# Ledger of designs, part 8: VH-VL binders against NAD kinase (nadK)

Target 1, 268 residues: NAD kinase (nadK), of Syntrophomonas wolfei subsp. wolfei (q0aze0)
Amino acid sequence: MKIILVNNRFKENTEKKAQEIAGQLSALNVEVIIDNGLDEPYAGTVDFIMVLGGDGTMLRAARRYGQRAIPVLGVNMGTVGFLSNIEINELAEYLPLILREEYSLEARMMLEVAVFQQQSLLTRVFCLNELLLRSNSPRMLSFALEISGQKLEPYRGDGLIVSTTTGSTAYSLSAGGPIADPQLDAFIVTPVASHIINKRPLVVSPEREISLHLLEEREAIIGIDGQIKMDFGAENRVLIKRAPHPLLMVNLKAKPFFTSIDRSLQRQ

## First folded at step 4 (VH-VL; framework fv_bermekimab)

Design S59 (from Bb2 with light chain N92D)
Fold by ESMFold2-Fast, scan of step 4:
Structure S59 (fold): chain C 268 residues (1-268), chain A 123 residues (1-123), chain B 107 residues (1-107)
Amino acid sequence: as target 1 above (268 residues)
Amino acid sequence: QVQLVESGGGVVQPGRSLRLSCTASGFTFSSYGMHWVRQAPGKGLEWVAVISYDGSNKYYAESVKGRFTISRDNSKNILFLQMDSLRLEDTAVYYCARSPKYYWGSGRYFDYWGQGTLVTFSS
Amino acid sequence: DIQMTQSPSSVSASVGDRVTITCRASQGISSWLAWYQQKPGKAPKLLIYAASSLQSGVPSRFSGSGSGSDFTLTISSLQPEDFATYYCQQADSFPYTFGGGTKVEHK
């Protein structure tokens, strides 16, 4: 068995914990590859991906490995998040189940984001939560949204979020989007501080293609999962589709989504 | 043949800015974490900064944090170090260095170094 | 930050001599230590990583040992090309830190 152990080298003590776990796995005759965020994604075949960290580390693992149809387990190192399944202090008791491949999988849709300059593809990235189009200056954006060839009336405001259902509790929620069952496949399109009062969040089929472009020259950025930023100008267009493969999230422990989100909202 | 070539060093005035570049060849630059390490004349080595393969993660030594910015352009195979608010204490030869990937040494050691570029101050 | 202390700061040696350089970390760093060789006017060259692993292409006369806080670099039979400054580096945690260096010079 070959496992990728994903951690964040840039967080205090996470690398040392990753090395301890790698040593334990190696003693059990498991080949371990450490992905600490410094190098490109490991290109070889692996059987399992173990993510040590919070939701941010899990989002990075999903972008790197989510399209490979490999089981991904989120192991929380501190504060409980939405994307981790077990806590680090529980890992020892669940490790035999992991090694015997005795767990269930939950499929989570991902976005495929393609950014063009004129007709040329600049980059293609995948993400688990959302794409954010946002102004990078005090000036509001004017932009066009097209859904499967249907051109909507222009938007004016700070930006727009195109989210997965998993991302419905992330930035989309803060912008007024609905809470969605992450086991459903759908795009959630949420305006950010729209100057047009009647622009509503949209919930659309994941089979649709969504495109965005600026209607006037502005300093804007495209944000991916809150972690990657790309400059976006009037010569750019972004195309968003459902990614070819869902992220396969490992479920070792029941994690009740609805009671968790309900408690989180009441704490505010 | 792995090669790293630094440029952009020179004589500067205190408080000014300077941008160093490191051009990589002979390997897939976009696959590796990259570092800057400096050495003051007649002194030892001091690690300065690291950047992940895609530029999404960075870390800085405390002596340069808030003044220096590490970045990269993977389409051109170039690593940058933007140095703002330069001080006399920043006088050094600046080395570009690569860390190996995926093995026990991933991100930890410097398997290839450039020739260095000197940053110094006028009298 | 983890402080790395090298000793001696310099050593005078002749070709054929056994040279030993030590490095002490201010806290435990497991085996996350590397040794580098630097010749005047040149960039450093990686010799040893993970405390005891010889880098590809490095002569077998170089060896490293130690774990925890105390580490040693040994050159079993010094050659003319080995006169240089040697540095240890801890790789346990950011920021990475180097020892002060040991200059191996002619008698």
Scores: ipSAE 0.388, ipTM 0.703, lowest interface PAE 2.8, mean pLDDT 89

Design S61 (from Bb2 with light chain F94Y)
Fold by ESMFold2-Fast, scan of step 4:
Structure S61 (fold): chain C 268 residues (1-268), chain A 123 residues (1-123), chain B 107 residues (1-107)
Amino acid sequence: as target 1 above (268 residues)
Amino acid sequence: QVQLVESGGGVVQPGRSLRLSCTASGFTFSSYGMHWVRQAPGKGLEWVAVISYDGSNKYYAESVKGRFTISRDNSKNILFLQMDSLRLEDTAVYYCARSPKYYWGSGRYFDYWGQGTLVTFSS
Amino acid sequence: DIQMTQSPSSVSASVGDRVTITCRASQGISSWLAWYQQKPGKAPKLLIYAASSLQSGVPSRFSGSGSGSDFTLTISSLQPEDFATYYCQQANSYPYTFGGGTKVEHK
């Protein structure tokens, strides 16, 4: 068995724990590959992915490995979030179940994002939460949104979020989007609020293709899961569709989504 | 086979800016995290900054934080260090260095180094 | 920041001698320590990583030991090409820090 252990090298607490866990796994004849975010994704065959950290670390793991149909377990390291299944102090209890493959899997849809400059593909990336188009200056954007060939009235404002249902509790929520059941596959299209222009969030089929482009030259950026940023100008366009494979999240214990979000909303 | 070549060093005035470059060859540059390490004349080594393979993650030594910016251009296999508000204590030979990947020590050690570029001050 | 104290600052030795260099961390760093060799006018070269693992291409006369906060680099039988300055580096946490160096000189 080969496991990728994903952590954040820049967080001392997660690094020390990753070292300890890697040692324990090696003693059990498990080969461990460490992905701390500094290097490109591991290209070899892997049986399981264990993510040590908060939601940010899970988002990186999903972007790097989510399309490979490999079980991914989120182990919380003291930051509250929605993407972990167990706490770090519970890992010893659940490790025998992991090694015996005694767990269920929950499929979470992902986005496939393709960014073009004119007719050339600049990048193709997958993400679990969302794509954010945002102004990088005090000026609002004017941009076009097209859903499966249907052209909407131009948007004017600070930006737009295209989110998965998993991402409904991330940036989309902050921008006024709905909380979505993660068992539902859907895109959530949430405008970044403008005091002048007030458009409503849209919930659309995951079979739809979404395209975005600027209608006038502005300083704008595209954000992917809050972790990747790139400049976006009038010569650029984005195509968004459902990724070919969902992220396979390991479920070792019942952690109902609705009770988790309810507690979070009472504390926020 | 693996080669790192620094350039851009020279004589500067305090408070000015300078940009160092490191051109990589002999390996897939875009796959590796990269570091800057400096050494003052006749003194020891001081780690300066790191950048992830795609440029999304960076970390700096406290002595340079807010003044130096690490960046990279993977299409040209070049690593940069933009040095602003230069101080006399920044006098050093600046090395770019690669950290190895995919073993227990990934990102922790420096397996290949450039030959260095000297930054000094006129007075 | 983790402080790395290296001793001695210099050592005079002859070819064939056993040379021992020590490095002490101000806090526990597990086995996250490396040793580098630097010759005059040249960049450093990685010798030992993870406290005791020999880097590919490095002669077996070099060895490392230790864990926690106390570490040692040993050259079992000094060769002419080994006259250089040696540095330890902690790799436990950012910022990475180096020892002050040990210069191995001709007697």
Scores: ipSAE 0.401, ipTM 0.714, lowest interface PAE 3.1, mean pLDDT 88

Design S62 (from Bb2 with light chain Y96W)
Fold by ESMFold2-Fast, scan of step 4:
Structure S62 (fold): chain C 268 residues (1-268), chain A 123 residues (1-123), chain B 107 residues (1-107)
Amino acid sequence: as target 1 above (268 residues)
Amino acid sequence: QVQLVESGGGVVQPGRSLRLSCTASGFTFSSYGMHWVRQAPGKGLEWVAVISYDGSNKYYAESVKGRFTISRDNSKNILFLQMDSLRLEDTAVYYCARSPKYYWGSGRYFDYWGQGTLVTFSS
Amino acid sequence: DIQMTQSPSSVSASVGDRVTITCRASQGISSWLAWYQQKPGKAPKLLIYAASSLQSGVPSRFSGSGSGSDFTLTISSLQPEDFATYYCQQANSFPWTFGGGTKVEHK
């Protein structure tokens, strides 16, 4: 068996813990690859991915490995979050189940984001939470939204979020989007500070293609999962669709989504 | 053949700025984390900064944090170090270095180094 | 930060000698230690990683050993091209830190 341990080398104590776990797994004849985010994703075949950290580390793991149909387990290192399944102090209890492959998998949809300059593809990325289009200056944006060939009336405001259901509790929530059951597949399209009072969040089929482009030359950026930023100008367009493969999240312990989000909203 | 070539060093005045460049060839630059490591004249090695393969993650030694900025241009295979508010204790040869991929422990070691570029101060 | 202490700071040796350099970490670093060779006016060269793994292209007369806090680099039979300064580096914890160096020079 070969496992990738994904951590953030530069976060306090996560590197020490990753090394301890790698030593324990190696003693059990498990080959371990440590991915601390510095290099491009490991290209070899892997049986399991263990993510040591908070939601940010899980989002990185999903972008790097989510399209490979490999089980991914989130192990929380003491941060508040929604994407981890077990706590670090529970790992020893669950390790035998992991090694015997005695767990269930939950599929989470991902976005495929393609950014073009004119007709040329500049980049293609995958993400678990959302794409954000926003202004990078004090000036509001004027932009076009097209859903499966249907051209909507122009948007004017600070930007737009295209989110997965998993991302419904991230930036989309802060911008006024609905809370969605992450087991459902859907895009959530949430305006950011729209000047048009009747521009509401849209919940659309994951089979639809969404495209965005600027109608006026402005300084704007595209944000991916709050971690990657790309310049976006009037010569650019972005195409968003459902990624070919969902992220396969390992479920070792029941984690009730609705009670967790309810507590979070009451307490912040 | 892996090659790293630094440029941009020179003689500066305290408080001024300088930008170092490192041009990479012979490997897929966009796939690797990159580092700056410095060495004061007659002294040992000191790690300065690292940048991830895509530029999204950057980390600095405490001695330079807030004054130095690491960046990269993957389309041109160039690594940069922008050095602001330079101090006399920043006098050193600055090396561009690559960390190896996962086979040996990504981000942990420095497998290829440039020849270095000298940053020093006039009286 | 993890402090790395090398001993000796210099050693005088002749071709054919066995040379041993020691490195001590201020706290446990498992096997996450590398050794580098630096010749005057040149960049460092990676010799050994993970305490004992020889980098490709490095002669077999170089070997590393140790774990935890105490490590050694051994040159079994010193050659003319081995006169250089040697540095250890801990790769366990951020930030990376280097030893002060050991200069291997002619008797």
Scores: ipSAE 0.360, ipTM 0.699, lowest interface PAE 3.2, mean pLDDT 88

